# Ledger of designs, part 61: VHH binders against q9y6x5

Target 1, 379 residues: q9y6x5
Amino acid sequence: LPPKLLLVSFDGFRADYLKNYEFPHLQNFIKEGVLVEHVKNVFITKTFPNHYSIVTGLYEESHGIVANSMYDAVTKKHFSDSNDKDPFWWNEAVPIWVTNQLQENRSSAAAMWPGTDVPIHDTISSYFMNYNSSVSFEERLNNITMWLNNSNPPVTFATLYWEEPDASGHKYGPEDKENMSRVLKKIDDLIGDLVQRLKMLGLWENLNVIITSDHGMTQCSQDRLINLDSCIDHSYYTLIDLSPVAAILPKINRTEVYNKLKNCSPHMNVYLKEDIPNRFYYQHNDRIQPIILVADEGWTIVLNESSQKLGDHGYDNSLPSMHPFLAAHGPAFHKGYKHSTINIVDIYPMMCHILGLKPHPNNGTFGHTKCLLVDQWCI

## First folded at step 3 (VHH)

Design g14 (framework vhh_surovatamig_d1)
Fold by ESMFold2-Fast, scan of step 3:
Structure g14 (fold): chain B 379 residues (1-379), chain A 125 residues (1-125)
Amino acid sequence: as target 1 above (379 residues)
Amino acid sequence: EVQLVESGGGLVQPGGSLRLSCAASGFTFSDYAMSWVRQAPGKGLEWVATIKQSGSETDYVDSVKGRFTISRDNAKKSLYLQMNSLRAEDTAVYYCAAKYYRDTGWYQPTSFDYRGQGTLVTVSS
């Protein structure tokens, strides 16, 4: 029987929530598994880019999902989270569920992970749910566990995505202890339900389970707004993405647009594409615009409007507030091991190793995660 | 193609009521969270209310809570805003807006996927 892996994401689960709130179910999971305290995600620290980096092991400039809103200068196509079904956007990389299905007689299952309801390189997960935010965690869990237990060829890789605590993080902000405590307790209860369901079905002891997230969350305020309309007239540019990383497509000379923006606010950095810091790995793709604006942590870029967001993400990936965590349990993982930090791109080669798959070329380093695994030596 | 067409705006006295409607076409209405956004004379865009795909979850800006009710009819592909106890400060062009995003809480108006042409509401004695 081939090894099995369930990859679970709770969107926007900031790493330090683990230290500030009680998670009895998650702590029991970790006690008999592993914890990585911080996962350094890719820039920009947004949902679609980071979810695709987890399953490809690639930086955004390499896998092509460079934002939640994109424009491709070569093909003139537009992407949004509402127009995400065109395979064109996803075909610059091969996600793990595609590799899983092509290298052996194996199936993959998906409950709403970004990209899993799109055929990528003419391959879609054997079992999947079309994205619908109104579908309960319980229904997603029921489908995934049914497919893991009752499939031929066997489901060896499964994904499960949940929108919280990101939705509440945006609404209330991460500093709202009362509301965040309620939300995070519900998530811990869902983790308890997941473990209980796997035990009831006889899957728990033989299934590898990873619980992780794509990014964190930082506190925003209506007192920390950058109004682009005070910096530059709309006639000079096309706006591709706004906040907290603005993607600017000039309608006039690029240098002129840059000069109008570069000193407009002390709370954002303005980069010509070729001057984007190398550490971001956010430069070499036609979907990255000629000018990007990067707001400082907690600042929101707006166009003569109010913003009701009390929390946001997308900021510099060096910020601890942008980091998620990773916890894992199963036959591949040590028990009671804690690790400080890995890169989010390191998850992909680790998962390939667990499943016995040959990874596609990627930006991850297997050595960074080997100490989590029972069949590896830590040096 | 995608269209959102608002109706029901007009002149009303303070304390009065209006019902706004929005007819949607060119997309799968039931897959989108729907919102009302307004722009008062000389001011920026302001998010007013949101209703989730199923119609069961709603959110409002604080200034309209208890006065406005957002609702939808997925079979008719229509969005509504019942506005009661109207105030002079509610005077604005009201836009129907659609968002297909995982976050259905508080919104930034310029981040919406689709927005209509607007309908003017004037609250004046």
Scores: ipSAE 0.435, ipTM 0.761, lowest interface PAE 3.6, mean pLDDT 91
Fold by OpenDDE, second read of step 4:
Structure g14 (fold): chain B 379 residues (1-379), chain A 125 residues (1-125)
Amino acid sequence: as target 1 above (379 residues)
Amino acid sequence: EVQLVESGGGLVQPGGSLRLSCAASGFTFSDYAMSWVRQAPGKGLEWVATIKQSGSETDYVDSVKGRFTISRDNAKKSLYLQMNSLRAEDTAVYYCAAKYYRDTGWYQPTSFDYRGQGTLVTVSS
């Protein structure tokens, strides 16, 4: 049988939640598999960019999904959560589900993973659900497992996406132990449901499963706000993305806009596009706007509007609060092994190896994940 | 064309009640979380309440909890805000707003995909 892989994402699951809360189902999953305690994700630390980095192995500047909200000045197109269906935005890279189908004539399946309901390079996942936040985890899980079990050609790669604990993190803040305990318990229960479902269907022993996330969550406060309206008139620029990394499209001279913003707050760095730090790998794409603003951890960029969010993400990808985790189980993985850190782009070459796919050029390093795999020598 | 049209605003005495309505068109209403936001004179935009797509989950700003109720009718593409025990500080232009999300920062949102022109609510003796 060809190797099979299920990639699961719980949005906004900060790595240190594993240390601060109890996860009996997830811990059991880890005990029988592997854990990477911290995954360094890509800048900016947002949902669409990081999910696409997982499945392409590319930095955001390379795969072209550079934010949850984007603007292309040449075509005058906009990208957002409500407008993500144009292949134009996704075609700068080849995600693994497309590679899986084109290289091996296999099937891929997807339950609401970003980009999976869009034809990319004229190829769409053989099985997929259109994104709908109202659809239960159970229904998503049922569809994925049905496709994994009964499809022809066989589904060898599948993705499953869930919106928590991100939503609750935004609502309560990650430091609300009472509310987050409740939310994270529910997540653990869902993991229990996943494992039980796989066992019931006889998939557990042969299916490789990765459980991961795209980013963490940091605590925000009404006392840590940066109001752009106090620094620059809204008529001088178009806001493409807001917080904690603002994308600014000047309507007047760029230098003038920059000068009005550069000293707006001591808790915000202002970069011309060409001056963006190299470590972000966030410069070489036309979709990155001429000026970006990067708020310090826990600070929120706002306009003349009230912000009620108690948690947010998108900050510097070196911050531990932005880092997710990775756990995995299956025939490809060791049992009872823990690893300290990998880069999020390293997941792609690992998945390609597991599936027997030739990876496209990517920014990942296969060597970083060798210790997780039974068929490799640990470095 | 996307439209959100608010109605039901007016002058009311403290302790009184009003019911706001919002009629939506031009987009798939049932796919969006809906919110009410308000702007008082001389103040910024303030989030008031949100209701998820299914209508089963709601959230409110603390100052209106127990007094305001947000509801929706997806079949009619309508959003409602029942406002009871109104106070002077509730005086504002009230806007209907829509948000579609994957990265679910919909709780107490600060940005929206669509927003109406607003309806004025004045609470005064």
Scores: ipSAE 0.009, ipTM 0.295, lowest interface PAE 10.1, mean pLDDT 93

Design g15 (framework vhh_surovatamig_d1)
Fold by ESMFold2-Fast, scan of step 3:
Structure g15 (fold): chain B 379 residues (1-379), chain A 125 residues (1-125)
Amino acid sequence: as target 1 above (379 residues)
Amino acid sequence: EVQLVESGGGLVQPGGSLRLSCAASGFTFSDYAMSWVRQAPGKGLEWVATIKQSGSETDYVDSVKGRFTISRDNAKKSLYLQMNSLRAEDTAVYYCAAKYYRDTGWYELTSFDYRGQGTLVTVSS
């Protein structure tokens, strides 16, 4: 029987939540599995970019989903999360479910993971749900487990996405212990439900399960706003993305726009595209705009208005507040092993190894995840 | 073509009530979270209320809690704001806004996918 893998994402699950709150169900999962305490995500630290990096092993400049809002200078197309079903935006990479379906003629299943309701290189996930935030975790889990048990060819790769704790992180901020405690307890209960369902269906012992996230969350404030309208008039540029990384398309000379922005706020870095730090791996794509603005942690870029967000993400990927964790359990994984840090792009080649798939060229390093796996030599 | 058309604004006495409506066209209304945002004279934009796709979850700015009620009718592609116990500080242009919801950016005024032209609400001194 081929190996099976379920990849679960709880959006915006900051790594240090594990230290500050109790997770009895997640701790039981980890006790007989593995924990990676920090996953260093890709820049920018946003939902669509990082979810696509997990399943391709590529930096954003390579896979083409460079933000949640994009403009492609060559084709003149605009992308927002409302028009994410155009295959054009997703075709610069081959996600693992496509490889899974093509190499071994296996099936893939998806409950709401970004990109899974889009035909990528003319291949769509064998079983999928169109994105709808109103669909419960239980319904998503019911569909995934049904497909894992009742499919021919067999479902060997399945994904499950949940919007929390990101939604509440934005609304309350990660420092609101009362509200975040309630939200995180609910998530831990959902993890308990997941494990119980898999055990009841006889899947638990033979299924590899990864629980991870795309980014963390940092505290924002009405006292930490950067008003872009105080720097530059709207007539000089088109705004492609705003906060905390602003993507600026100049309507006049690029140097003139840059000069108006470069000293506007001590809490914002202004980069010409060619000057974007190499460590971000955020330069070599037509969807990256001529000027980007990067707000300091906890600062929000606004257009002469207030922001209701008490938490946000998208900031520098070196910040621990932007890092998620990874926990895993199953026949491929050691039991009771703790690892400090991996890169988010390392998840893809590890998953390919578990499934017996040949990975497409990628930015991950298999050696970084070897110590998690029972069939690997770890020294 | 995407359109959001607000109506129901007008002049009202303090303590009075108004019901705002927003008619949506050109997109799949039931896939979008819907919000009301307002701009008072000489002030910036302020988020007022949000309702998720199914209508099951609502949220409000503190100053209007218990006074305003947001609702939607997906079959009619319409959004509503029932405003009771109106105050002079509620005087503003009210905008209907739509956000396709995967990330929680719907709490940010500038993160909306679509916004209407607005309807003026004036509460007499």
Scores: ipSAE 0.030, ipTM 0.540, lowest interface PAE 7.1, mean pLDDT 90

Design g16 (framework vhh_surovatamig_d1)
Fold by ESMFold2-Fast, scan of step 3:
Structure g16 (fold): chain B 379 residues (1-379), chain A 125 residues (1-125)
Amino acid sequence: as target 1 above (379 residues)
Amino acid sequence: EVQLVESGGGLVQPGGSLRLSCAASGFTFSDYAMSWVRQAPGKGLEWVATIKQSGSETDYVDSVKGRFTISRDNAKKSLYLQMNSLRAEDTAVYYCAAKYYRDTGWYEYTSFDYRGQGTLVTVSS
């Protein structure tokens, strides 16, 4: 029987939530599995980029999903409705479900994970759901477990995506203990439902399960706004993405736009593309715009308006507030082991190892995750 | 070609009602969260209301709760805003806006994927 893996993402699950709230079901999962307390994600710390980094092991400049809103300077395409399902945006990398289907002639299954409803290198997930936020966690779980039990060729890699706690993190902010407690308790109950469903169906003992997230969340405020219209008139540029990382496409000379922006606010950094810090690994792609603005943690870039957003992400990936966690359980994983930190790009080569797949070239380091695995020596 | 075309604006007396409509074309309407945003004379953009893809979840700015109702018809590719008990402070250009929702939150109105040309609502005697 080939090894099987279910990868679950709760969008925007900040690592520090584990210390500040009670998760009885998640703690039971961890007790018989492993916990990585912090996962250092890729820059920018946004949903599409980091979800694609998890399944490719690549920095955003390498896999091509560089933001949730994009413009490609070479082809003049915009990342939008028809274009976000256009394989063009996703074809700069090979996600693990494609590798799983092509190398081992096995099936993959997906409930809403970014990219799984798109044919990538002429290969779409064997079983998938078209993205629809209104579909319940229960329905997503029902489909995934059906496909794991009733597929030929067998489903060996499955993904499950859930939009919370990200949506509530934006609305209430991570410091709203009353509202966040309610949301996080619901998520913990969903984890309990997941485990019980897998046990009931006889899947639990032989299935590897990873629960993780793409990024964290930081508190925003009406007192921490950067009004871009105070810096530069909109006639000088096209705005590709706004906050907290603004992507600026100049309509006039790039140097003139840069000079108007570079000292406008003490709470954002302004970079010409070639001057973006090397540590971000966010430079070498045609979808990264000529000028990038990076707001300081908790600051929101706006266009002559207030922001009602109380939480946000996309900030510097060195910030602990931007970090998710990773928990895992199954025959590949130790029991009761706690690890401090891994990079989000390290998840891909670990998953390839578990599934017996040859990874595509990637930015992850297998050695960073080997202490989690029973078949490896932690030196 | 993507289009969002608003209609239904006009002059109305305080306490009156208006229904705004937005006709969408050129994209898969049912994949997008839809919002109404407004800009009062001499003010910045203000988010008013959002409705998720299926129409099951709605949210409103506090000043319009109980007075405004957002709704959508995915088969007709149309968005609506029923505005009741209108006040002078509701005077603004109202824009229909669309955002592909995976990571925008309810209040992320500055980074909409698409926005219409707007329709003017004037509440005055």
Scores: ipSAE 0.000, ipTM 0.429, lowest interface PAE 10.6, mean pLDDT 90

Design g17 (framework vhh_surovatamig_d1)
Fold by ESMFold2-Fast, scan of step 3:
Structure g17 (fold): chain B 379 residues (1-379), chain A 125 residues (1-125)
Amino acid sequence: as target 1 above (379 residues)
Amino acid sequence: EVQLVESGGGLVQPGGSLRLSCAASGFTFSDYAMSWVRQAPGKGLEWVATIKQSGSETDYVDSVKGRFTISRDNAKKSLYLQMNSLRAEDTAVYYCAAKYYRDTGWYEPESFDYRGQGTLVTVSS
C-alpha cells in the first residue's frame, strides 16, 4: 500500500491560541503525534501566498502568488478570486499534488485548498471541489474520505481547507476572549469529528495527517489607521493591494510617488522594490509592484475612511502573532514529540519524503523536520 | 463587464421599512459572496451585511442585527436587503458589493473589486 497523507489547514490559526485556550481533541491528537509550536511563514503573511508556499516549498517571489490581489506588469493581467482560475498565475511553481500525480501515477484529492481547482502545468487535482465557503466542514471531510477509500489510481495526497478561525479573527480580533473561545472550541470539535471519521472508516492507523495553518492574527483598532489619501492623490498611482502591505503602481514618475509617501506616517515603511529587505524574500518577481508600503503590526492602511476589522494579518513574518503551528499524527511521525520552530517552506520537502516523491527545487530544508520523522536520525 | 445596479432607496420615517434590491450581471453571481455596504454623509464606507454563495450563511454588523435581513436569488442574479425598524443613523447611500477574495477579510468594505453606484436611504421625520 503506498503511503497516504492528508493535509488540513485551519485558516488564521495563530500559534499562541494553543497556550491561551483549551483544545481537548487537538491535545489528544498531539499526545500520540508531534507538535511544532511555531511555523515561520513567508512574507506577505496572507492566505493565498502562504497556502501555495506550503505545497511548493517556495518563497512568494519564486512561486508567483505574491498577494491575494496582484498585477503582472509584463502581461498586464489582474489577479483576484474571480481570475484565480487562470493557470497563468499558478504556473511559476509545481505544487505537490501535481508532482504526486505525475511521478507515481497516483491520484490527489482536494477540498478547497487554494490552487486545487486550477489546471497547473496541464494537471488538475484528480478529485476536487470548486471553492464555495458555504460548503460545510462535514461535506468537505465526507468527500475527502470517500476519495481516500474509493479511488483508482489510489488517492495518496489529500488536502482540506477551512476558513476559520480567520473569518472570526478579522471580525472580533484575537483579543476578544469570549468570541474567540467560542470559535476555537468549534474548531476543536471539528478536529474531534475528523479523527472520529478516520477511525470509523479504518483510515486512522495508516494515514499520515498534518494539521497546520497559513498565518496568525493581530489586534487592529480605529486608533491605528494610516490614511493613504492624506499622503498622495489617487490620480498619481494605481492601487494593486491595500492593507497591511500596499502595492503601488505609479501613473507618474516612480521617484515622485515615492517622495510623497516616504515620510507620510511613522507607522509604515515605504520601499522601492529594489530596497525591500532581503530577509522578506519578496523582490524578484514581476508581480511585485515598484513601490511597497508595509504597515507596523496592528496598523491598518485606509483610503480616507474607517476600518471595521478588529483583526488582520499580512504583517512582517518575524512577528510571533503572524505564526501558525503544525501538528501531525501517523505512521511517519514520532509520538509525543515537541519541536520549537520550522519554516513554512520546510513542510513541502517533508511531505515529499513521506510520499516517496522527488521534490522540485525549493527553499525548504529537509533537515529542519527530520526530528519529527520515525525513519530519520535527529541531528 | 461586471455591473451591479441598486434600487429601492427613498425617504422613510423612523420605525419604517424599506427593501433594497441589486441586479447583478457580467459575472457568475452564484460563485460570489455578496454584501451590502453603506456610506453616511461625511463618513467612510461601513460594512452592513454579507450572504455567502448558497444563501445559507449570513452575517451582520451589530447595529442592524435583528432589524435587517440579507437574502439572494441566484437564479435571478439578485441580492436584497430588507430593512425594518429604521433609525436616523441608518441614513446613508447603500451599495451592493461582491467579495471575491478567498481571504476572509470580507468584513472590510474598502476591498471590493465590484461595487454598484448606490441607492440613497434617508430616515427622517
Scores: ipSAE 0.034, ipTM 0.555, lowest interface PAE 6.9, mean pLDDT 90

Design g18 (framework vhh_surovatamig_d1)
Fold by ESMFold2-Fast, scan of step 3:
Structure g18 (fold): chain B 379 residues (1-379), chain A 125 residues (1-125)
Amino acid sequence: as target 1 above (379 residues)
Amino acid sequence: EVQLVESGGGLVQPGGSLRLSCAASGFTFSDYAMSWVRQAPGKGLEWVATIKQSGSETDYVDSVKGRFTISRDNAKKSLYLQMNSLRAEDTAVYYCAAKYYRDTGWYEPYSFDYRGQGTLVTVSS
């Protein structure tokens, strides 16, 4: 039987929540496993881009999911509102479940990980659930564990996605200790349920489990708004994405639009596409628009409106507030080992190694994760 | 063609009640979380309430919590807002809105995938 891996994501789980709140179940998981304290995600620090980077090992400019809202100027397609199920958007990369299914008679299972309900290179996850936020964690877990135990060819790679604490992070903001404490306790209880279910079903001892997230969360405020309507008329551009990274498609000369925007706010950087900092790895894809606006941490870009969000993400990936963590347990991982940081693109080649898969070319470095693994040398 | 058509607005005295309805067509209604957003005279859009795809989970802005109830009927492709104990500050155009994203975005009313033309609610003596 080949090795098995379950990859779990709690959306918007900021790394420093681990230091500021109590997680008895997660700490028990880590005690017999490994913890990476910070995972440096890809820019932009949004759900769809980072979830796809985890499973492809690629920067957004390489895998093509460059935002939660996208436009392709050649085909005139929009990524949003049911159009996110068009394989066109996902076909610039090969996610790990596709590679897993195309090698040596293996199956994949998915409970709502972004992209798993889309046929990518004509291959959809062997078992999957269509996205529906009303489906409980319990039902997602029941399906995943059933598929892990009762599949031929065997399920060797499984994914499980949960949308908290992101939803509550947006509503309350990460600085609301009372509300966030309640939300994070519920997540810790779900982690306890996960471990108990795997033990009850005889899966725990032979299954590798990774618990991670796509990004963090930062505090926003009604006092930190950037009003684009005060700087430029809507007739001069088409807005592809708004906040905190705005994607601008000019209807007039690009330089003229840039000049109208560049002094709009001291709390926003305005980039022509070719001037986007190389460190973002956010330039070499046609889906990245000619002008990109990047708000400073905690600032919200609006169109003559107030924002009710008390928390947000999408900001510069160098910000610790944008970083998730990674915890793992299983036969591939050391016990009680703590590591400071890895890049989110490093997760893919590590998972390929654990599963015995040949990785597609990727931006990750296997050496960065080797100290987590029992079959590797590190100093 | 996607359409969201609101109805049920009108003039009501403070402390009164109104029920807003929204009829949806041109998309798979049951795949979308549905929201009510409002715009008071001279102000921007404000998110009021959200209901998830199955109807089991709801969320509200604090100022309306306990007074407003959002509900949906997926078979009829309809969204509702029961508004009780209305106050002068509830005066606004109310819009039915649909959102299809994993990332919440509920509190960013201009980020909705679809929005109707609105129905006016005036709370005045």
Scores: ipSAE 0.252, ipTM 0.660, lowest interface PAE 4.7, mean pLDDT 91

Design g19 (framework vhh_surovatamig_d1)
Fold by ESMFold2-Fast, scan of step 3:
Structure g19 (fold): chain B 379 residues (1-379), chain A 125 residues (1-125)
Amino acid sequence: as target 1 above (379 residues)
Amino acid sequence: EVQLVESGGGLVQPGGSLRLSCAASGFTFSDYAMSWVRQAPGKGLEWVATIKQSGSETDYVDSVKGRFTISRDNAKKSLYLQMNSLRAEDTAVYYCAAKYYRDTGWYEPTDFDYRGQGTLVTVSS
């Protein structure tokens, strides 16, 4: 019988939350499955880039979704939330649902995962929901489980995306224990509902389930603002993305813009594109701008305004606060195994192995995840 | 051309009420989450309230919760803010703002696709 996989993302679920809050349902899931305590995500640590890295196994410079707001220097196109359905932005990679549909006589299903409502290389997820944040977790789960049980060709890969705890993390900040405890308890209850629904429908014992996230969250403050307007006049550049990674397109000489920015704040690093640290894997794409500003953890770049964000992400991917976790359960996974760290790009080749798919060339290393799998050795 | 035109501002005594309206044109109103953002004299922009595309989900800054109600009429392409029990601290220019609802993060008061010219609300005795 063909293997099945459900990939679930809770946006902005910082790994550290697992140690600071109670998750009875998630802990029961982990007890009979596996836990990766930290997933080192890709830079920049933002929603669209990291969700696409999970399903392609590629760094942002390779898959082309380099930010939530982008400008392509070759075609002169602008990407924003309102332009996210243009296949142009997504066509630099092949996500796993496309591979699943093209290599095997199998279907894919998707509830709101970024990119699943876009035809990529002329292939859209067999079953999908157009993005709408007002659709409940229960409705998303009902559709996914219906498609898993009632499709021909069979759905073998399914995705489910949920916006929390990211929205609340931004609103309250990760250090607000009262509000975050309430939000995280609700998420744990949703995990309980997920497991109960899969058991009720007879799916639980034969379905591989991965629960993960795209990034973490760090505490921000009105006391930690970088006012870009105090550094440089708007007439010298076009702003492509603002915070915490600012993407600057110069209107004058690049070196002159760089010189105006480089000493403006002790709490941000200013890079010419060729000087961006190699460890970020954030350099070789036309959508990465000539000058990139990277704020220090917890600092917000603003344009002569205050920020109401008490939490944010997008920061250096070496920061533990930016790391999500990965938990998994199912016939492919060991029971009661804990692993310290994998790279977020490693998830794709692992999922291809579980589904019996040939992965497209990718930046992940299968060896990093093999200890999680019953059919592999931990060397 | 995209336009957001606010109305309904004015001078009101503490404890009074005002209803702000915003008329939208030049874009597909029902595809956008709509927000009210305000700027008090000498202060930065502050997000006040959001209503999602369908109108079923609303969110508010804590200081106005229970006093303000955001609503929308997609057929009329209009956004509303009912403001009750007004306080001197509510004195501000109020802006209608539109964001394509794809990102789930906190709405930054400067991070909107479209914003109107604003309407002044003064709460004073």
Scores: ipSAE 0.031, ipTM 0.553, lowest interface PAE 7.4, mean pLDDT 90

